# VH-VL binders against Rho GTPase-activating protein gacF (gacF), part 14

Target 1, 176 residues: Rho GTPase-activating protein gacF (gacF), of Dictyostelium discoideum (Social amoeba) (q8ssn9r234to409)
Amino acid sequence: EPISQSTEDYTDIPRIIKMSVEYLFEKCLLVPGIFRESANAMELQRLSQLFEKGGDIDLSEYTDPHCIGGLLKLYFREKPIPIFPYDLHKRIYSVLNEEDSNIKVKSLLESGLGKGQFLILRYLFELLNAVSINCNVNFMNYQNLAICFAPSLIQSFDLSCYDVIERLIENYHSIF
Below, E stands for the ipSAE of ESMFold2; O stands for the ipSAE of OpenDDE; V2 stands for 0.75 times the mean of E and O plus 0.25 times the DockQ between their complexes.

## First folded at step 7 (VH-VL; framework fv_vulinacimab)

Design T2 (from A4 with heavy chain A33V G50A E99H, light chain L55K; at its last look DockQ between E and O 0.89; V2 from the best seeds 0.77)
Fold by ESMFold2, look of step 8:
Structure T2 (fold): chain C 176 residues (1-176), chain A 117 residues (1-117), chain B 112 residues (1-112)
Amino acid sequence: as target 1 above (176 residues)
Amino acid sequence: QVQLVQSGGGLVQPGGSLRLSCAASGFTFSNYVMSWVRQAPGKGLEWVSAISGSGRYTHYADSVKGRFTISRDNSKNTVNLQMNSLRAEDTAVYYCARHYDWGFDYWGQGTLVTVSS
Amino acid sequence: DVVMTQSPLSLPVTLGQPASISCRSSQSLLHSEGYNYLDWYVQKPGQSPQLLIYKGSNRASGVPDRISGSGSGTDFTLRISRVEAEDVGVYYCMQALQWPYTFGQGTKLEIK
């Protein structure tokens, strides 16, 4: 299901996230190297500032998917507090190889995240799962996406972050 | 009791190869990031390489990238370091270490690698 | 790379007296959630390194409370309030902010 058809109320999801994820889901699932390829730095800065100031933004005819992908990663990388807490990822890491691991991971996410954090992450991981399903065309499998996103979401280079984010992308439907 | 028992060191000529092994016991091995750290004779500590619990994610010091390969076998509870194209500056005691969050809470006994011209 | 600088490199201390080791990093190690990407290790003669302090100020298991870590950002201190003979060794700080993890040069603590 397209993200635009969700029945969940996400009016408290930041506009930059909602619009970027919708654009990427609608137009970018087949784009080679999405999230890996570099964005034009000047255009990225321009869009970032436009969202911050609340200007009129219409992405319906926007043609640079790598800039939108970069914008999404930049948003998470720049948060004063990581959207995905470091200690939560360590707790999840400790259960990844246990029996019923996905049930335990789901429980840890539900207890360890605020409602807003959970909604943003569910929205993001739905997109990342959809991108990975199309990896034969876009060349972005679970591992590639984890490499691209884990440092931005957790704001850490610890290698355990990649195993955790990979699990959440691959098993999105069981965990979220 | 957490134990890290190392093997595989020795004397080798420049350009040669050597494989180090580290056998883990007393903990759930696949839940831990593992590293190799080395210490040249009379010198300080230098981090060499790390591998995630799954074995799918690795990182290397620039000085060894392309020549050393870290790997693990979670069914045997081992982490290994394959060292190719060895140079004199690779001479060191090599430690395997278990990560605690980001730092190293348990260290192996060390294995001497000597590369002589 | 983040450069870690220790001082002093040699630290002779009279038994029972305090000792302090300074560690400075070339960039801030402070995490946005309030802890620091800094550990302290000791390597006693003939032994492997041992973790003493993690996250800037937390003592590892079995470390006596006379050994403490303090500081934040770029400046960190390891303090031994009363040096005992068992404290002889080389002390290292290490940053884990980013790869590669890097160590200070080491501080050799000796009894006078």
Scores: ipSAE 0.578, ipTM 0.841, lowest interface PAE 1.8, mean pLDDT 90
Fold by OpenDDE, look of step 7:
Structure T2 (fold): chain C 176 residues (1-176), chain A 117 residues (1-117), chain B 112 residues (1-112)
Amino acid sequence: as target 1 above (176 residues)
Amino acid sequence: QVQLVQSGGGLVQPGGSLRLSCAASGFTFSNYVMSWVRQAPGKGLEWVSAISGSGRYTHYADSVKGRFTISRDNSKNTVNLQMNSLRAEDTAVYYCARHYDWGFDYWGQGTLVTVSS
Amino acid sequence: DVVMTQSPLSLPVTLGQPASISCRSSQSLLHSEGYNYLDWYVQKPGQSPQLLIYKGSNRASGVPDRISGSGSGTDFTLRISRVEAEDVGVYYCMQALQWPYTFGQGTKLEIK
């Protein structure tokens, strides 16, 4: 079943992320292959430009969930600097199998990320965790979602990235 | 002290199968990505396969896709390479290697695999 | 695939003289955080490969300061300021930007 949003503070989250995540939370938690299915490149570019230019954008009647999912991935991939630093994911990876790993990972995220980065990632992983809960319907488990997002968030193809992102999705409530 | 000790390999006919094993010690094995790299006689190095610490994520070179399978047992500190449908061009010394960041900081001693009729 | 091109492939050097190996990649290996996805390895006769330089310019543990890596983007250089007998072997550059990881052809360093 779909889960409502529980993030308490969205003030420092970019409009494109807020609108995309809200749309996905409301309409796409049960969509098969969400974030995995490819979107039309021209439509992605169109939407991206609309957000860049600002203005009044309304997604309430938008009918292509895969474009919105693609837009969210595209946003992180196109950042000149990855939202998830490479060195941070390595530090997280080194404590991933320790007894109090969730507490340690939380501490590393809070100390290694800026406030804006942390809020954005917390909001994103809330969505991804909600999507994974419905994997029996949408076929997007922790692993599948990690495959979709790890390269965009960390901007690396290091295999350790997938283990880290998967753990963050799986243990979202304990870490964030 | 970090150690990678390899076993397996040998002579096999085309179409045959072999299993390579690499036993790790001196570090927390599950916290490292592992790879196999091979070297044909008198030739350069070629990356073959990689596996994440959890064992859930893998990559293969196109030349071995569908024929080779990389796996690991973290309870035994081992990484393995199952090689099926072997070809003459698979003849090489195979090395297991530990990832540090993205590169390889420790290597096994190598295992010779010879595919010949 | 990213193509790695080394030059020269054969490098005869007199003891005590400097040596230089070039490595070029078909794509930029520069990371947004300033690192390069480029490693250097050496395989000495009868031995396994060993790491010399990681992230383009960082010496691995035990590597003498007479060996250095430089470059960024698509052009990289390995330098040995004073070649010693123990430096004999085949040197490889490797990119780790994307899968599959790819190596250069190798440069065979020999003593004249």
Scores: ipSAE 0.885, ipTM 0.935, lowest interface PAE 0.5, mean pLDDT 94
ESMFold2, look of step 7: ipSAE 0.539; ipTM 0.829
ESMFold2 (binder alone), look of step 7: mean pLDDT 93; pTM 0.954
ESMFold2 (binder alone), look of step 8: mean pLDDT 94; pTM 0.954
OpenDDE, look of step 8: ipSAE 0.874; ipTM 0.934

Design T3 (from A4 with heavy chain A33V, light chain Y37W A96G L97T Q98H; at its last look DockQ between E and O 0.88; V2 from the best seeds 0.00; counts 0 for: pae E 2.3 > 2)
Fold by ESMFold2, look of step 7:
Structure T3 (fold): chain C 176 residues (1-176), chain A 117 residues (1-117), chain B 112 residues (1-112)
Amino acid sequence: as target 1 above (176 residues)
Amino acid sequence: QVQLVQSGGGLVQPGGSLRLSCAASGFTFSNYVMSWVRQAPGKGLEWVSGISGSGRYTHYADSVKGRFTISRDNSKNTVNLQMNSLRAEDTAVYYCAREYDWGFDYWGQGTLVTVSS
Amino acid sequence: DVVMTQSPLSLPVTLGQPASISCRSSQSLLHSEGYNWLDWYVQKPGQSPQLLIYLGSNRASGVPDRISGSGSGTDFTLRISRVEAEDVGVYYCMQGTHWPYTFGQGTKLEIK
């Protein structure tokens, strides 16, 4: 049920995202505190450098889920321009409680994101939705995940960011 | 039109508690981040706390964290500030303010809180 | 926390003359997408604060065009081209780029 084997959009996603999301989908949906618990700093640095160098990387027997979760967040945090535009989140926030809000949010994402940004976010939010569905075991509900990811995706601590990211995780199937 | 009407201030001893309320009208309350901003007598403005439209996400200034709790009731269009363990330095006029887009565009009339023995 | 420093703190002006207030931040307010989240507020005697300028230069609704804002990064200015009696009050800058939101110490504008 790995996303990389079942989606037609997979081929354009950056390697670090593809491999991290695949690993997390296959091995980590039931891991307590995934994305919330700290990664080992030295191992995170080592993995980050391996992906930068672009060699052969094999995660099939890798055993540190918190490091892979940390790597994914670090990728988004370190982008010079946020993957999720700040202005777009403000536009989405303004419609969250309107009639047919999910249709309006979907339309705003489609018009406000480049095609590559949309593909990456759809892939990520599919994972986050799946993690949240298992929250009775992993303790990561929609709100916990929004807290972990909104600052990395939008590069902001504004309170409106969390309500927006929460909606996208919870209503993934209606919006993406 | 947009209105923010505050209540709940008064005089209290150090260590006491007080609850401030701000009633909103003239806009879709749940669409807006709400904040409390205070002004000590003769002093400038200090942001105190904020709460997201859903009520699930909050921020606090370090000076009040652990003592103050912001909350909202979207069915009653109110935002509240529960203030516990009050200190003399908490004496101020407290304003509720609506955060819209890029600023605090509407402010309540202010509520005086005095903490003294 | 980002420190916001205003100058002058007291600004006596003659009616009809221009006024200028400076606001400096301890960190750049330039957002990665090109915005400077710097607001200006005025608190007139006995009143609540009122938004005048947002994003460094955008005039809030109902604010006359003789009041303007400019600047980028760490250095921002509020200008009143011709001071009127209604402009008396304390002016505050505020930054929203960095958590937590912080205000300058205020500039009291008075008529000479």
Scores: ipSAE 0.480, ipTM 0.807, lowest interface PAE 2.3, mean pLDDT 90
Fold by OpenDDE, look of step 7:
Formats: C-alpha cells, sequence, structure tokens
Structure T3 (fold): chain C 176 residues (1-176), chain A 117 residues (1-117), chain B 112 residues (1-112)
C-alpha cells in the first residue's frame, strides 16, 4: 500500500532529488523492478543536463518511471564525494548486531553526517522504505534496494555496505 | 585469540565437487566479512569469493562464478565454500580470511585442493 | 580488472641492507575520500599470508617499524630499512579500491 511522504524539512535538498523522489512516491511505488530496470542512457543524460541548467522542468506528465529511478541513482553515483562516508558505514556496521542498535545507528548518523547529507539520506530512505513495503507488487525488497543503491551512496564495493544500507531501509522509522 | 581453522579439500577428478569449511573463534563472527583466497602451486594469490556478515550478500571472481558457492552459518561460526564442476586450474591451496576494515588481518592454515584425472 | 604489477619479482638482499619493492596499478587507487586501499602481505616459507601494511602506509599489529609503505594513486612502495633473516618470503601488494580485489605477482625476497 502506497505511503505518503512525511519529510518535515527538506529545504536543503537539491531540486533534482526533491522532484525525483516526489515523482517516485506519487507514481512509482507499485512499479515492478523500480530502480533495478535499466534506463536509456541518452535520456538520463538529457534529464541530468536539464536539471544542471536550472531550467523549468515538469515531471507531472513524465511516463517512464525507470528513467526517474535511474536519474536518482545517477545523481549519487556521480557525486565527487560519496553522500555516505565510508568510515561512517564501518562504524554503523560494527554496532548492527548490538542491543539497541537502532538508537546507536541513529546517533552515529546524526553525529557523522552534515545537515545536508542527513536530510538527503533521510528523504531517500523514506522513499526506499515505502517502496520495500510494496515488495509483493514491485518485487523490490530491502535486499534488492540495497544492491541498487549501496554502491552509489558509499562508492565502495565492500560487502558490509549492503548490510548497512539494508538495515537503514528496513528500520527507517526507528533510525530516522 | 582469533583463530581460523580450515577443513575439507583433497583430491578430486575434473567435474567433481568439494566442500571447504572454515571455523572461526575468538571474535564476533557475524560482524565480519569473510573471504576465500587461493594459491596455485608455485603461483601467487588470487581472491576467490567474499560474503557479508549477514550472509545475504556474496561476490565471486569471474573464474569461479556459477561453479562455486560461498555461505556462512553464524550460529556455528563457520564459512563454507562449495566447489562444483572443478577444473584442473582450480588446483590450489585455499585460504579463508577475515576482512577487517582495509585488509585481511587473519588467515586460516590453508587447505589443498587437487583436481586431476 | 585492475592489474597490479610488482617489481622486481626476485629480490636477493644481503643481511642488514635495505630492500624496496614497487607496486603499480593499472588504475588509480585513490578514492575520492582521500585513501588508497592498497595492502601489503608477506607469505613466509610454509606459512599462510599475513598482513603487513594497509591503506598504503599503515603498519599492521606486530609489524616492526623497519618495514614501511608509501605511495598514492598508481605507484606504491614497500621498504625494509634493514633486512633480517625473518624477512625471507614472498611479498604481495593487493588493491581493494576497485572490484574485484586483485594481487600483484609477488616478489620473492631471499638472502644472498
Amino acid sequence: as target 1 above (176 residues)
Amino acid sequence: QVQLVQSGGGLVQPGGSLRLSCAASGFTFSNYVMSWVRQAPGKGLEWVSGISGSGRYTHYADSVKGRFTISRDNSKNTVNLQMNSLRAEDTAVYYCAREYDWGFDYWGQGTLVTVSS
Amino acid sequence: DVVMTQSPLSLPVTLGQPASISCRSSQSLLHSEGYNWLDWYVQKPGQSPQLLIYLGSNRASGVPDRISGSGSGTDFTLRISRVEAEDVGVYYCMQGTHWPYTFGQGTKLEIK
């Protein structure tokens, strides 16, 4: 069942992320293979350039959900510095199996991330959690979504990255 | 004291199967990525496979994809490598290793796997 | 795959003299966050490999200060200031920045 976004403050979130996430929340929570299906590279580039130029963009009539999902992944992958620091994910990984792990993880995120990073990640993981709730229809569970996003967010192939990202998606409401 | 003790291996014909096991002790096993690294006789080291602490995420070298399967049982502190469709070029000493932050800081004693007709 | 190239492959050294091993990667190992995932390992005769250096320049636990690592990007060096008999073995560099992990060919250090 689709869930409405509940982010209170996202003023520091880039326009490309806000528009993409809003579109995905509204139209794509039940789309099979969302974020897993490949998008046209030329279309992704076109959209990316449109956002970079700061032009007037309207996604209300856009009909290819996989391009918007791809655009969101592309944004994080192409950042010169990963949105999720490697050291932070390692510290989180070390406490994943401890008692009250969600409280510890929350504390690590709040202390280890800048305000902008935290807001962006909170908004992203809200979407990913909503997508995972509908995994019986869209086939995108916590694991599948972690596979799609962990490399782009942390920009590492360390296998521990996937466990961390999966936990953040699964326990979004307790952590964020 | 951290320990990795390996078992399994031996001689097998081409196309055969073997299962390697590595028993861990002295640390919280589920908090670490585990890997297998092999070394052909008189040759260098080659990374083979890795598995996350949860056991839900795995990776393989292209040379073993589709033939080898890495798994772990955190209740028993063991990591395993199921080797199917073995080839002569798979002949090697196989090591289990603990991945800690930026390297393999502990290694098993090694297990010889010989694939020969 | 990232190709790791070590030189030399054979390194005969007189006791008490310094030794140096070069490791070059086909791609830069420098991460955007400023670290190089380059490790050095040594395999002594009849033993399992053991970690010497991680992240290019950090000594693992128990490693003497006469052993050091340096470098960044694509060029890395392992140095032993005074070679001892216990240093005999095969040394490997390994990169973890790019998938999959790859090792150098190995450098065999022997005493002359």
Scores: ipSAE 0.861, ipTM 0.927, lowest interface PAE 0.5, mean pLDDT 94
ESMFold2 (binder alone), look of step 7: mean pLDDT 94; pTM 0.952

Design T4 (from A4 with heavy chain N31S A33T E99H, light chain L55K; at its last look DockQ between E and O 0.69; V2 from the best seeds 0.00; counts 0 for: pae E 2.3 > 2)
Fold by ESMFold2, look of step 7:
Structure T4 (fold): chain C 176 residues (1-176), chain A 117 residues (1-117), chain B 112 residues (1-112)
Amino acid sequence: as target 1 above (176 residues)
Amino acid sequence: QVQLVQSGGGLVQPGGSLRLSCAASGFTFSSYTMSWVRQAPGKGLEWVSGISGSGRYTHYADSVKGRFTISRDNSKNTVNLQMNSLRAEDTAVYYCARHYDWGFDYWGQGTLVTVSS
Amino acid sequence: DVVMTQSPLSLPVTLGQPASISCRSSQSLLHSEGYNYLDWYVQKPGQSPQLLIYKGSNRASGVPDRISGSGSGTDFTLRISRVEAEDVGVYYCMQALQWPYTFGQGTKLEIK
């Protein structure tokens, strides 16, 4: 269990995820190079610390989408256990080319994730799917997004990670 | 019963090109990441390139990037390495290898590439 | 790149005696889920490399139990409890933590 193994199970989507995904959905689907372009490191650190200490945070007039995109990736990369378990991705990888593969992928995802992990990933992949649908404007197709996100989600450089994350982005509606 | 059978090596002059081929059998080829690993005469092993099961994701060692292209044809169960702009330091035995869970659990027999004028 | 350093590079051993090969990485190979991105291979004379140990300590199929891997993080050991004539070859460690995958220099095991 990657997310819940050292602490309590997730019961709700973490504030940093909820606010970042909402901002990105509302303001950034058409932003060229979203998730690919680098964030300013000092601003990224500032936002990370702000979310850690709590209090009121308002992103309604925030103007740096690449920093919010970077913050989301940083959150997943810094998890002590990856939100997407390595062994789960290998099981999914083994069925990607079978008949009814999306049904099998859906089943593996449901059985291999805790409830909170599933909710967070569904929320994230809904966003990534929406970004990929707008790739003619933002230049981020599902392959580009897989390259950007797989290392953060699985915390692995295995090339199989990209094939797996790509499938989940492209086939979001069949799998989640 | 897993087999990786290689072909396509030989002698070539600097600046020339060769294409290495690796024919796979005994497993569901498209479900496996594949790599090329080389060994210069009397030297150790050097990873060269890898390709995901779909063929859409690749990686290259810096020493070959821009000159070598890994590809696969899942309908023919082959992995190929197109080697362009060859240099003397590319002289090696080239192995294709299958990734298992991770690691290289099966290796081809090796193909000698000699780059000499 | 992650640098892999083997010791010794040449290992003459007496038949029936134990042998050990050390491998050190320039970065920790420990995955957050507890696996180590470290494999061991042997290349016997005239043959292709063969996988011996994966994930730091797991024996590959067909590898005898007298061959084992241990260690974690940056320091790893391949041990042969009783060397047999068929163990002659060059042994390599490899990291699979990140691209490019990198090998140690090799350790040539010979019967003395």
Scores: ipSAE 0.498, ipTM 0.811, lowest interface PAE 2.3, mean pLDDT 90
Fold by OpenDDE, look of step 7:
Structure T4 (fold): chain C 176 residues (1-176), chain A 117 residues (1-117), chain B 112 residues (1-112)
Amino acid sequence: as target 1 above (176 residues)
Amino acid sequence: QVQLVQSGGGLVQPGGSLRLSCAASGFTFSSYTMSWVRQAPGKGLEWVSGISGSGRYTHYADSVKGRFTISRDNSKNTVNLQMNSLRAEDTAVYYCARHYDWGFDYWGQGTLVTVSS
Amino acid sequence: DVVMTQSPLSLPVTLGQPASISCRSSQSLLHSEGYNYLDWYVQKPGQSPQLLIYKGSNRASGVPDRISGSGSGTDFTLRISRVEAEDVGVYYCMQALQWPYTFGQGTKLEIK
């Protein structure tokens, strides 16, 4: 089930993220194992280079959804600084089980992230929430998606990362 | 005051099973990752297993994968380690430990597990 | 797995003298934000391990100023400026960069 995307903050999101997320929203919400299945390494590299060079890219006829999903993960993993700060995820982790946790988490995200980071993450988690809604078809529930993305976003293997990312996906509408 | 009190352990034959338990108090238990660390007699420390606050995410050392199971009951503030198919090399003092950031800031008193015929 | 190597393994020290323990990792433990995935622990005789230093250089609660951690990347050092009788025990470095967490071999500090 597709979700209406906000256009107000769209211009502040990098091209590679915008194009990848749009493609995934349109064509991949029902794809089994999306983000979990491995992509061809050579194709990932090719696409990554195309985006880096700023060339004309058209994904409208692209037929390998797993490469686009992989490209999105790769982008976050290769960032020199993780888009999701480690200390921020720890603060969120500490309030997950408190009363009105969603309000607290929202406040932490808004105060702990730069504007660009927040917009990118909001856009990403909108997609991940949409994917999870169709878990009966694509087999990608909150947990599976957290496993796929937490290491790339936070660039840590701390088990708390998965709890935090899972909560953000599950409660996207209440938090973002 | 943070406390970790361990129970279980003892002597068992190879191939047998034991269950370790660690009861936590003095902090919001569900907000912390917990681990088990063991120490063979006269040897160093070895990480065994970890479990997130929700209990939904776990990790194991290769040496215990498929044989040990970590679990937690947040309603009882306990973390457990089910040990099956025990081997002589599993003989050790086992510690439960609380994660703080990356490290272990609080440890249980330790429980001796002896696997011998 | 990340291999942690400590030196020396045995450290006899005279009371009041300084002590230094080295820890080397097979991979860089430096986080992009400037922290290191490196902890120091001490296990005193008949006791459970206890945290001394976390994130490479931060003293845990109750740890005296005479104990310090330094280093970055792959080389780390634990220093005790003036060794006291209560410092006797086995010291361990540990990496938390990736699973499995791995410890050094341990350094046994004794009083001469």
Scores: ipSAE 0.880, ipTM 0.932, lowest interface PAE 0.5, mean pLDDT 94
ESMFold2 (binder alone), look of step 7: mean pLDDT 93; pTM 0.952

Design T5 (from A4 with heavy chain A33V G50A E99D, light chain L55K L97Y; at its last look DockQ between E and O 0.83; V2 from the best seeds 0.00; counts 0 for: pae E 2.8 > 2)
Fold by ESMFold2, look of step 7:
Structure T5 (fold): chain C 176 residues (1-176), chain A 117 residues (1-117), chain B 112 residues (1-112)
Amino acid sequence: as target 1 above (176 residues)
Amino acid sequence: QVQLVQSGGGLVQPGGSLRLSCAASGFTFSNYVMSWVRQAPGKGLEWVSAISGSGRYTHYADSVKGRFTISRDNSKNTVNLQMNSLRAEDTAVYYCARDYDWGFDYWGQGTLVTVSS
Amino acid sequence: DVVMTQSPLSLPVTLGQPASISCRSSQSLLHSEGYNYLDWYVQKPGQSPQLLIYKGSNRASGVPDRISGSGSGTDFTLRISRVEAEDVGVYYCMQAYQWPYTFGQGTKLEIK
């Protein structure tokens, strides 16, 4: 019997991530310094608390795109364990310069992540790739974005984290 | 066999420059973070700088930031440390080291740098 | 910076007897997934440093099983169950939790 593979993989993505990524795609691809520039810490904490309590949140009320960008980073940084497993990133790092490296990286992601982790990361990296494509305007190339996001995703400052996250942003379409 | 062979040390005056080199063999060089670690005469170990496998990401100890530049050439399997504006306190044996899984599992033989006027 | 404090700094030991070296960090080195960012090295006379223990307790290749690491968070111990003449040297702990990586002051192990 045929097994339906869901094209609604994004339906399992937490509301805070789905709403933030949609907002950033629609409004913020051309914002200078997005993900690098800080937002007001009080506003960021207030918004985070609103998402934790649930209820109806309208992101169009916010005039500071850096607050929404900061919210994404905060979400990943504050998780009890990293969304991107540390040991998986080390395995990926060891193959980055091998022949057919993107095929190997794709395989490692598919075997090393749970379905929910994969869905969240795919959605996030689609956004990061899109931001990087507009780097002539927003000044955030894939290297800059790796610096901003790797510590939050893996919860590590190891230099290997940056090379891994950079690859996933730059080669999103080959890997995800 | 994994080998790290260093060159480029010597005696320089304060304010001078030196370039240290470390030639790697026996492993896929570009897959490894590399570090420089130094040891002043009679003292302990001090980490100096690190560079990612791609060469695009670096870190420096505060004591050398702005004066030292780590680089690598993956086509030649070399890690280099350009040391400018040298001071007497930079006098040390400098080691290159391969970083694997939080351990420096292979070290070069060490190169003495002496900064004296 | 994370401050690493070793004790003792000088450790005379009788051949065949156990030895232990303490290393304490100024903050936890424990990663959220349970890894400790702590290494141990030995520098024997006239030689480059050599890795003994990584991730707090994992023995590096070629290190004899009489040398072991233990501890978690802020307190770590290197233990040599039976000291031999080739164990003479200076032992260092190092944290790799955050930049800059930092070493303890060193512990000089000597026979007698």
Scores: ipSAE 0.454, ipTM 0.804, lowest interface PAE 2.8, mean pLDDT 89
Fold by OpenDDE, look of step 7:
Structure T5 (fold): chain C 176 residues (1-176), chain A 117 residues (1-117), chain B 112 residues (1-112)
Amino acid sequence: as target 1 above (176 residues)
Amino acid sequence: QVQLVQSGGGLVQPGGSLRLSCAASGFTFSNYVMSWVRQAPGKGLEWVSAISGSGRYTHYADSVKGRFTISRDNSKNTVNLQMNSLRAEDTAVYYCARDYDWGFDYWGQGTLVTVSS
Amino acid sequence: DVVMTQSPLSLPVTLGQPASISCRSSQSLLHSEGYNYLDWYVQKPGQSPQLLIYKGSNRASGVPDRISGSGSGTDFTLRISRVEAEDVGVYYCMQAYQWPYTFGQGTKLEIK
């Protein structure tokens, strides 16, 4: 079942992320293979350019959920600096199996991320957690979503990245 | 003191199977990615497989995909490599290694695997 | 796959003299945060490999100051300022940028 989106710091999130996440939250929580299925490369590029130009974009009638999911991944992958620092994920990784790990992870995120990074990631992981809740319908559990997003967020192929991202999705409510 | 102690291996015919084991001590085992690296006689090093701390994520070299399976038991501090459908070209000394911060900082003593008719 | 190319493959050196090994990658190993996904290992005769340098230029624990790693992007160098008898072995560079991890061919360092 879909959950309500948090709007606490919505105004500080880039337009492309806001519109994409809203669309996905509203229309795509039950879409099989969301974020896993490949999107048309030309369409992704078209959408990306539209957002870059700052034009009036309306996704209310958009019919390809996989393109919007792909667009969101593409945004993070193409950032010159990854939104999730490599050293931060290593520090988080080192405390994943400790007692009160969620509190420790939260503290590391708050101290290790800029305000903008933290808000964007919190908003993203809210969506990913909501998607995972419906994994019996969309087939996207914590693991599958971690596989889809960890490389784009951390821009590393270190296997520890997947464990960290999976935990953040799974324990979203306790961490964020 | 960090230690990696290997067991298993030996001589096997082509098409046979072997299981390698690596017992870890001296560190929090579940917090580290573990890898297997092999070295054919008189040749260089070749990465074979890796497994995340949780055991939920794995990678394999193309040369062993579908034949080898990496696994771990964090309750026993062990990482294993199940090798099936072995070929002559799989003959090598196999090393388990701890992966940390993009480097293999600790290695096992190595185990010889010989595949021959 | 990322191809790692070492040179030279054989390195005879006189005791007390410097040594240098080159490693080239087929694509950039540079991370956006300034680190390089490049390690150096040495395998001494009859022993397991051991880590010398990680992230391109960081010395592993116990590695003497006379051994150093440098370079960025696609070109890397391992340097030994004064070669000692204990430095005999085969040296490998390895990229950890993407799967599969790949090693160079190895450089055999011997004493003349």
Scores: ipSAE 0.478, ipTM 0.817, lowest interface PAE 1.1, mean pLDDT 92
ESMFold2 (binder alone), look of step 7: mean pLDDT 94; pTM 0.957

